# Designs tried in a protein design chat: VH-VL binders against Peptidoglycan editing factor PgeF (pgeF). Part 12

Target 1, 264 residues: Peptidoglycan editing factor PgeF (pgeF), of Synechocystis sp. (p74606)
Amino acid sequence: MTMGDDLWGWQNINGSPYLTCALLAPWPHAFFTRAFYPQLPEQLITYLDPQGKAFRVKQVHGDVTLTATEIGQTPLAPDSTHPPADGIISDAPHQGVWVASADCTPVLIGDLIGKRVAAIHAGWRGTKARIVPKTIDKFLALGSELKDLRVALGPAIAGEVYQVDPWVALEVGQSVQAVQKLATEEQQWDHLSTMVNPPVLPDAEPEKYRLDVRRINQLQLLELGFAQEQIAVAPHCTFQMEELFFSYRRTHTKEVQWSGIVSY

## First folded at step 20 (VH-VL)

Design o5 (from z3 with heavy chain A33D, light chain Y92H)
Fold by ESMFold2, last read:
Structure o5 (fold): chain C 264 residues (1-264), chain A 124 residues (1-124), chain B 107 residues (1-107)
Amino acid sequence: as target 1 above (264 residues)
Amino acid sequence: QVQLVESGGGVVQPGRSLRLSCAASGFTFSYYDMHWVRQAPGKGLEWVAIIWYDGDNEYYADSVKGRFTISRDNSKNTLYLQMNGLRAEDTAVYYCARQYEDWSTDEYLPFDYWGQGTLVTVSS
Amino acid sequence: EIVLTQSPDFQSVTPKEKVTITCRASQSIGTSLHWYQQKPDQSPKLLIKWASQSISGVPSRFSGSGSGTDFTLTINSLEAEDAAAYYCHQTHRLPHTFGPGTKVDIK
């Protein structure tokens, strides 16, 4: 079983690398690296679609996804030129939707038939709140069909290094309905730690665990009825790959990389 | 201008209840995780509780768990602490504190603004 | 629960001299350690985050260092207005915990 690593390709613009996913080949898209800092989506979109308009939000680690139209209708966040949200769905051609990350999972989605695309910022708080399933629900409400969606979970902090408190691991794990339905916490811990490709791993520090946020998001999608072939999970770790990515866990500084996808 | 103003402190008998309020202004209250921290007279700081920006997740120090409830009303820009079963060791100045905001992370963060505090005295 | 200890409990220091305050954690906390100043009858003020990172508006004479279990706050040249209690604060795990404080007076 491949975690989608044969779907991932490195691209280059003027010596600066960025990552693409074959599952999203119909759409101009990128998971940009730190090499593009300090460029913003308004500049980065020109590499993907010179006719495109960039859409951004003020990320708040929540569970709200806005359409491009709703962004223009939503009050701006204070001290920001953007409304608060953590995901964006396109609603017209030539719209680039963008999220920033430095360990949290960037999720890019394309609809092969309905033409809508999305970008989601999914940290552990947003994953606990099920931002990805809520965004899928919004696609369906707009007329998309599940079978037509393609989802790429981009570079993020890997479960092998993402140390968290036990309550974080458990509460995020409980966002998977198969886990929530188990009768006891003991059964929930057992399931999370012993399933194939477990999202919760032991840590050497007493009273700590390691959490794979990308794997939890993947499990949430599978429970919604996605086929494995509709989901790609990047193997890239923002913490371990310092040459390519910023990581907040590594430096505790605000630098980020951008990921985006453009509707056609 | 960021402002946090605590109120509701006073003298109360052991076993009774008291509700503290913290009025927030000068910032978008609904963006910030908020904390209560207390300081017994002449003593150091003790963390009491956190509530997330949306009000749906709360966590407590063991010393107050089961007795205190943190809550918020984002429409009124107000943080609350309901204190039940008060004990002599709960005597302290109670501060509300705003968690440092960093949109790039989900990490636990330090507190960048504190109120002036309100005194709770529990005496028999 | 992570216990923080501070040393010394109290210092009386001549103006312009260097002040060093130490904080020790009961287990490794990486750099998840922050420093606060509390002047008499005032609320705490954040001085340093993540062991060594500066806070806007805090005088440059304040600096922090350390990782793991041992941390220091340094006041390079003490000013009269720096008479206060100083607290360390860990964010490695819940519950948040603080050190017991170090009181610095002008000698």
Scores: ipSAE 0.799, ipTM 0.901, lowest interface PAE 1.2, mean pLDDT 93
Fold by ESMFold2 at other seeds, fold request of step 24:
Structure o5 (fold): chain C 264 residues (1-264), chain A 124 residues (1-124), chain B 107 residues (1-107)
Amino acid sequence: as target 1 above (264 residues)
Amino acid sequence: QVQLVESGGGVVQPGRSLRLSCAASGFTFSYYDMHWVRQAPGKGLEWVAIIWYDGDNEYYADSVKGRFTISRDNSKNTLYLQMNGLRAEDTAVYYCARQYEDWSTDEYLPFDYWGQGTLVTVSS
Amino acid sequence: EIVLTQSPDFQSVTPKEKVTITCRASQSIGTSLHWYQQKPDQSPKLLIKWASQSISGVPSRFSGSGSGTDFTLTINSLEAEDAAAYYCHQTHRLPHTFGPGTKVDIK
């Protein structure tokens, strides 16, 4: 109990709770809760770095990650003040990169040596499209080394409650290369459902499955060569923890929480 | 204002092909998943296909799978439905429909705007 | 495939009266049920999403309720322009499916 492996810590600002991850301790960061609604990244960054500048995007469930510089060079999404993307990488000190979520996985990344940080919005469509591996490739292209990266997968809808159609579970599962390379769908299903900590779970409703999107993203990272100690996966479920998080699956409303990380 | 205008309908013989177009205006076409939905004369609505906003993924109803191809050209703000191997059962008004936008979710969503429809008649 | 049924098939209603249309799903679909209006010779128009959520620009006389398998669309004071067919639509599972429709006419 004294030597517990608790990478996740609750913090408070004036009674409003937010979550931090020990793997990202070198960087100011937060997975904020619903208690901070309706504050936006431009306000929230002051809790993390009073001199920081907030960067965000119009999330579109895709696989594009932009640098902070590229955000200024990318045409705005129509009727939006932000360009379309689902991930952001910092390219200077004091840049806060932010994503919103209400069940989709917020992913925060820090580079211990290159000092770049990233925030990624990874729902099942973005996970199928491998937004996280593509973002890691972008880190490497910018000069980062894999061994220096630390990744936190934040609060999201848990696999134990995330009911999906079978084709969704299978197609997202196929984004894991070890699964994709199997010769038949039967083998792919078997692998996804019988491995240790399986990303695909049964559901009581006929012709439904449960999908652990955080676990799929973790598997994608492990295949890239990350050590398990470089990856933290939050156990927190946005659907089940109603007092702390908005969940689109629960309410079908647009309220979100924000997660961000600031470069130094 | 949001406008969706279908074209390309007509009378064709069984086994022939037809290509439908849907011209979009008044909104940013490239950020919306798009659907085709059909309505046989005097009958209800039947979903046909979806294509994602970027054109990278398409899904079909079993009744049309393998015969119909949904596609889009975001540079032209146009949605397409290529219909091959047409059958009498495909006779319907075909609507293009815009999926409701909600960037915070991967849920299946309702359709907030529909075109006027174009009639496809498959007759011998 | 999830089958939706609607009742009644047809309803003739005096202006200003309340209209109630029901939709029943072949299995529980939570609140993944939406309503459309299709006026004569027009395309469908979204009225209600997620069983009960309002749509901008839709008159407040339209409301929805229900969850699970039983859903209701209500028009609390029928206007002449509301003469139309009404369809429910489920998004719980692909394929998307629609109810067979309920025709509402002015008596």
Scores: ipSAE 0.787, ipTM 0.899, lowest interface PAE 1.4, mean pLDDT 93
Fold by ESMFold2, last read:
Structure o5 (fold): chain C 264 residues (1-264), chain A 124 residues (1-124), chain B 107 residues (1-107)
Amino acid sequence: as target 1 above (264 residues)
Amino acid sequence: QVQLVESGGGVVQPGRSLRLSCAASGFTFSYYDMHWVRQAPGKGLEWVAIIWYDGDNEYYADSVKGRFTISRDNSKNTLYLQMNGLRAEDTAVYYCARQYEDWSTDEYLPFDYWGQGTLVTVSS
Amino acid sequence: EIVLTQSPDFQSVTPKEKVTITCRASQSIGTSLHWYQQKPDQSPKLLIKWASQSISGVPSRFSGSGSGTDFTLTINSLEAEDAAAYYCHQTHRLPHTFGPGTKVDIK
């Protein structure tokens, strides 16, 4: 095992770049870029599995993950053809599970043995609510073993630019159990700001902080017992890399990129 | 067609309690984050509280934290504000407001519909 | 917290003429500024989000501009139904803060 190996690879389809992760190599998957807009998962899945079926949800920044079967059993969101949720787990072969993002973290998961895959949309509200740990719990309930899971945290707004109010940084930080258990908020701030690769950074604007949502999700996974080698974190920033990604913080528009993974 | 109707305002003595209601209609109430905003006579608008669409999270302005409780009953399409330990500085018109829905973000968002307000006066 | 001011407090304007309303923030807020209309005896309605972005169902005569500390709402050709109070609202930082309003009347 070598430190610094690059797990992230750029791929190209007809001149349009997309990103893959070596931890997820067993599964067709992609973190697509803005270059694929306005294609939807129903079209995008054909690049990954021409026989696959795309599964989507109406994202609400919550903590719910549905299986593909549960999607058919869940009432639709208002004026939508999809139920409300922020994560999807496959439950049969040839199912593509998809999330949209424009700064929030897209999380793709594969089970090397149980063959299930998942896609999760984790913004700060979903991260505070621990959508990723809750999805891991769902994998385990379905018979997966933690050691067989591989997790990729995709392109998102980077901590060094994601300015937030202090209470957001603190409350999202408290979703890490080691932080929540500290006796005082002063201790919690200190822990979040001084650990190696801190998830909370100072900002030049008074009464603002910067929050690394990908790092918080990584910390949540490590606390569940994941080994470092089971987790890949993309270094790519949707805000800073405007030629490749849409960013809501940058434009305040509903343009998104899609990330997906297909079961076999 | 979206309607938000506040009720429950009145005159109360300092230290007492009052409960405001906001009846929602014309939209799927359980899909929206909701806010209370107040305006003291002759003063600017002051944000009071938010409750998330599912009722699982609420946040308060420092001026009311520990005294006010925002809540919702999605089965009755109703937003509430329980106001305990009322003070003279709580005197205001209280507005119910619906947060703009944008599934692509969890940024702070503007309010696309407001009620007409209900007056709370805290006086001896 | 961020203080918003509006100018003018009041305008009386001939129909079909242009109305300009300004909002100023006490610090830079990027484009995190929104505009509302409240007609007499009605609830406020969102007109413009993120300084300049349109809202479905809002007439095209309404437009917004600005960034940083200085923002403008423009009504290009005033109609009788536009007699109302207009408010700005910032979402850069909690608590949410609002301007004091600008009342527009028809001459």
Scores: ipSAE 0.811, ipTM 0.891, lowest interface PAE 1.0, mean pLDDT 93

Design o5 (from z3 with heavy chain A33D, light chain Y92H)
Fold by ESMFold2 at other seeds, last read:
Structure o5 (fold): chain C 264 residues (1-264), chain A 124 residues (1-124), chain B 107 residues (1-107)
Amino acid sequence: as target 1 above (264 residues)
Amino acid sequence: QVQLVESGGGVVQPGRSLRLSCAASGFTFSYYDMHWVRQAPGKGLEWVAIIWYDGDNEYYADSVKGRFTISRDNSKNTLYLQMNGLRAEDTAVYYCARQYEDWSTDEYLPFDYWGQGTLVTVSS
Amino acid sequence: EIVLTQSPDFQSVTPKEKVTITCRASQSIGTSLHWYQQKPDQSPKLLIKWASQSISGVPSRFSGSGSGTDFTLTINSLEAEDAAAYYCHQTHRLPHTFGPGTKVDIK
């Protein structure tokens, strides 16, 4: 079982750092840092695949994942340049799929056999709505097999610092079916706070909790039948690592970093 | 040219119901979380409810929970507030408000456009 | 629930003078505080977000400052069209709460 720091590598382009994950080594991919701002996926893909075409969506913190073909087929609102979604799956070679983040979890997925890749933007609203399991369902519907998938949960705001209201922590926690099935809310809170590597932590402010969104997404994947070796979780915190990442919680500004993966 | 126009206010007796509407125009309504906010005459503003952009999630202030229902019809660009079991303390001008859109975050956000309001008076 | 208070309740100010409006939160809210203007018979307008961040189309004479519990909206040189009610709004926790408002009139 190879997880943790051995899976995550810092790379650079002309001194600008970006992060890669060993589980995704078969595919060109990156979790870029703030050092690449204001470059967009159409420019960033050149670092990964000069032949590739970049695909992105208008992220709405929802639960929809589109294929690259579906992006082209989705009617656009008059004031939008991209269709609304929070995930993208490739459906041909040389397609780069991209998501932006500034605390929300960027999730990159590769299919070792089916060759398709995905990028998912998973904030707490999308995590509550189970965007990651829904994207896995879409892989399966397209002919993928669970055992062939490799998933990397990238840099995001860490549970140790992500203060939220109690109802947010509880509702996101209830997206884990083992939690949802418990008979009372007291049992649900107890489970979320006392399991190994708990996704819900106490906060010093009354009527606040801390929420580990990456841990919740990891739990959702494990419940689908993923082996732990198929999932890598980045330890990097976008809030705490200000020299490397933008964080909306820290600055309340719209700057983002991009994460992407390219199919072959 | 963002516009929000509330309607459906009026005078009703305690225990009765009213339905408010908010007609939206000049923007893609289905991309925005929407709110109701009320202001009793001479009093401060009180947040009432939020509904997410797709209509699948709704949250309420404790003062109205169980009595009021927020809803939306994205095909008609319309936000609604169904108010049941009205009480004297529900007397207020009711505003619909559009949440500031920021695709990079799911933090709680301020409201960038408000309607003109519609008055609800609960009295005998 | 976070209570916001504002002072003063009302002020009458000569044109071109500086206006200062304060908002105080019942607990620390970081910079999760926003300001609105509502002119007579008009819709409220967002002036300042996150305590001090400007909004496109809002005149530069409007500025905000503060963090924690104490916040200030400043109009550096009052113009006649600035006669309005001004509200603060916190987004630190649900429910959203607002200050009671400050009415500013032209002398």
Scores: ipSAE 0.858, ipTM 0.915, lowest interface PAE 0.9, mean pLDDT 94
Fold by ESMFold2 at other seeds, fold request of step 24:
Structure o5 (fold): chain C 264 residues (1-264), chain A 124 residues (1-124), chain B 107 residues (1-107)
Amino acid sequence: as target 1 above (264 residues)
Amino acid sequence: QVQLVESGGGVVQPGRSLRLSCAASGFTFSYYDMHWVRQAPGKGLEWVAIIWYDGDNEYYADSVKGRFTISRDNSKNTLYLQMNGLRAEDTAVYYCARQYEDWSTDEYLPFDYWGQGTLVTVSS
Amino acid sequence: EIVLTQSPDFQSVTPKEKVTITCRASQSIGTSLHWYQQKPDQSPKLLIKWASQSISGVPSRFSGSGSGTDFTLTINSLEAEDAAAYYCHQTHRLPHTFGPGTKVDIK
């Protein structure tokens, strides 16, 4: 119903905080914080479902989502124990699907009727490539109905601090079809900068903009026909909330937090 | 061990075309964004182009945009640079360079391995 | 486009002495600056990333510092094998740009 912080709850395990979303209450799930580092999904899943099996992928900032079955059928990335992808859909009960992030948007999805769940890693490259809409299309192809889906966009770098080059802001903005179909780049910039809750904000540095990747993903979902009540957007910023989250933009180091959801 | 080997350089007249290749080995080529960087004789380094790991996106320096095309064939572990409409100012050693891999980010990153380069000379 | 300048253009240094090379950006680039070594007739080699972060396999005598517009590469005790050109590289914005280089020779 209500968007923002009142859908989001802090939970605690042995003094370590993690975040949950009321929209996903039917499923065990978490947006874990840095406090759980260096634990991996194979350990973290025991906090959510002791019977569960963890599934993860080697993230490549692309637009591919695999089912849990497809993970076992996809060649592994070299030097990795996981196939390349940026999203996972469950296909049986007690499957935990997981993504890592350190500024990119973790997206968790549940199907109230079909019981499938998904986790998606959506950075600006994946958002430009429309990984979230492509994952929704995959849900529908598997028999899900759009009205039954619930989507949570988790902690990520906030638009108010996410400085990018103009071409990044524009190309990611063009992934919103209403923007893409405008006749000129001037019209596209104007639309992106002046709509309610604009996804593109000015920056004090000449030839830079600020980009709200979560807002772009939200707009993509709304264009697919989601009602606003089906989408929750976390207000938490990984860059600004240093005590809770790793941020690559802040430190330029490889530490990440994990987000996951478990099917029933 | 990581190895990048450029080939296809040579002497050509202005206005002609040349295709460079970069053979990659010792690492998983399809996981890395790749770049071309050139160095005119006795000069510094100039970035030319990037192609994303999957080949779906390419970006160019203004000096070569519209004339050069970066491409890759992940099944052959090979990076390419098609250079059309060559000019005297394109004379340089051309390096292929591997972007530092960091799966946790899509920030712009430095280049951790470079080939030995191939010389392109454009003269009338 | 971001212009990088380097100082000095050329430096001749006695072995085991400290070498300092500076790079200045035309605008603030945070810590989005990296350093490369290029020996004669060889390709560049990454030495330092993100202004000050070490690279595996690079000798500990190499270090970097700075943020904003001013950056320094330091070779704490010069070895004969360190005779090379040194370049800074910014990744704050496309296009990627490089400094003009600093040539370091052994006296």
Scores: ipSAE 0.832, ipTM 0.912, lowest interface PAE 1.0, mean pLDDT 94
Fold by ESMFold2, look of step 20:
Structure o5 (fold): chain C 264 residues (1-264), chain A 124 residues (1-124), chain B 107 residues (1-107)
Amino acid sequence: as target 1 above (264 residues)
Amino acid sequence: QVQLVESGGGVVQPGRSLRLSCAASGFTFSYYDMHWVRQAPGKGLEWVAIIWYDGDNEYYADSVKGRFTISRDNSKNTLYLQMNGLRAEDTAVYYCARQYEDWSTDEYLPFDYWGQGTLVTVSS
Amino acid sequence: EIVLTQSPDFQSVTPKEKVTITCRASQSIGTSLHWYQQKPDQSPKLLIKWASQSISGVPSRFSGSGSGTDFTLTINSLEAEDAAAYYCHQTHRLPHTFGPGTKVDIK
């Protein structure tokens, strides 16, 4: 299906490409590429909002999302200048919220009515822990309504190439309620591998599977009551698109790209 | 500074049980996978078990499966190894080890910090 | 289970000479292979990660190479303090495994 492709647009700053999503058109936002490395959110935000202030966290592959205010109230991680978390929700205008990735899924969210925006770092551990649903719950607790939210799942390692251990595939798959409810692991495996657009694919290597983390996050959102039209999933693979993205799986090095969205 | 301190080793008879502890400090314990690795006297390293950062996932070497249980208490920054049905071949120095951290990835990583070990001797 | 083998089991090497230790995996593990040094009566120390990547504070005389099934640790000019056992370690999948070790002595 090409509809997801129509939602995604390449933009340029001085020949350096970055990606935007039509569902998030009301907000300045970007999924930046490796071309912007080593720029940090404090510099990158000026491309999106010269008045904006950048907010970021020490990502620890957990399930915590902080508001911009809570960032100032949360103790710093022991070896960092930032508090530990994997998601950020804005709570005032001109706040840019940012996450780094190199295969994990960057998720950007906008609230059309409440004007809050969020950025989430969702690797397989955070996805298993349901960081995206927990962040949606936080939007709702802050007064947002589900129908007003728009969600973009950005460039990440594609399920077609993301080899994982069987227990990883199963445990992450069990974060989907429809899977968790099934009585046996055999039924859970069958469901995960045979549904339309399956999040678990076979691998040629014995005792390995391939896992589509973006698809799992999409399924979690659909179970919360999102319409498909509220969710965009980037087809871009950080591992396969080496010219555009860093990939930890490809190089085992620390370089990252940043994704951010700015509130108005 | 990262510190890992094992305790609870000692001499036990075959078939008995022993519980090892590893006290962690100087890092955010609840965001790291932790391992036990053992070394029999004069022998090489043998991986024993892993426990995931949230304590919900654990895997064991075949040699200890069904007899040993790895666990953690994130509120106390402590890793445990419950060893039941001990055998002479379980005699070893037991190390706790922290998986290397790279905030940019969810990959399995090597072990960057090891404790000094605690000796378990199973003597018939 | 992925079995790692190491060669040789033991080396006695003249100071300043090159040491080569090999590790072979029973199946491809990409570059998910790491090297440790264990000096007598000490806990292991990480030397090389991801087959060839350096670790801060490890002397530059240590280097690693290889991918797939065949890996090599090289000490390009052996020092007295390098007398130790050396282990390879795979993190490709559970259960994680170590090689049996290579003991290096100074002649």
Scores: ipSAE 0.672, ipTM 0.837, lowest interface PAE 1.8, mean pLDDT 92

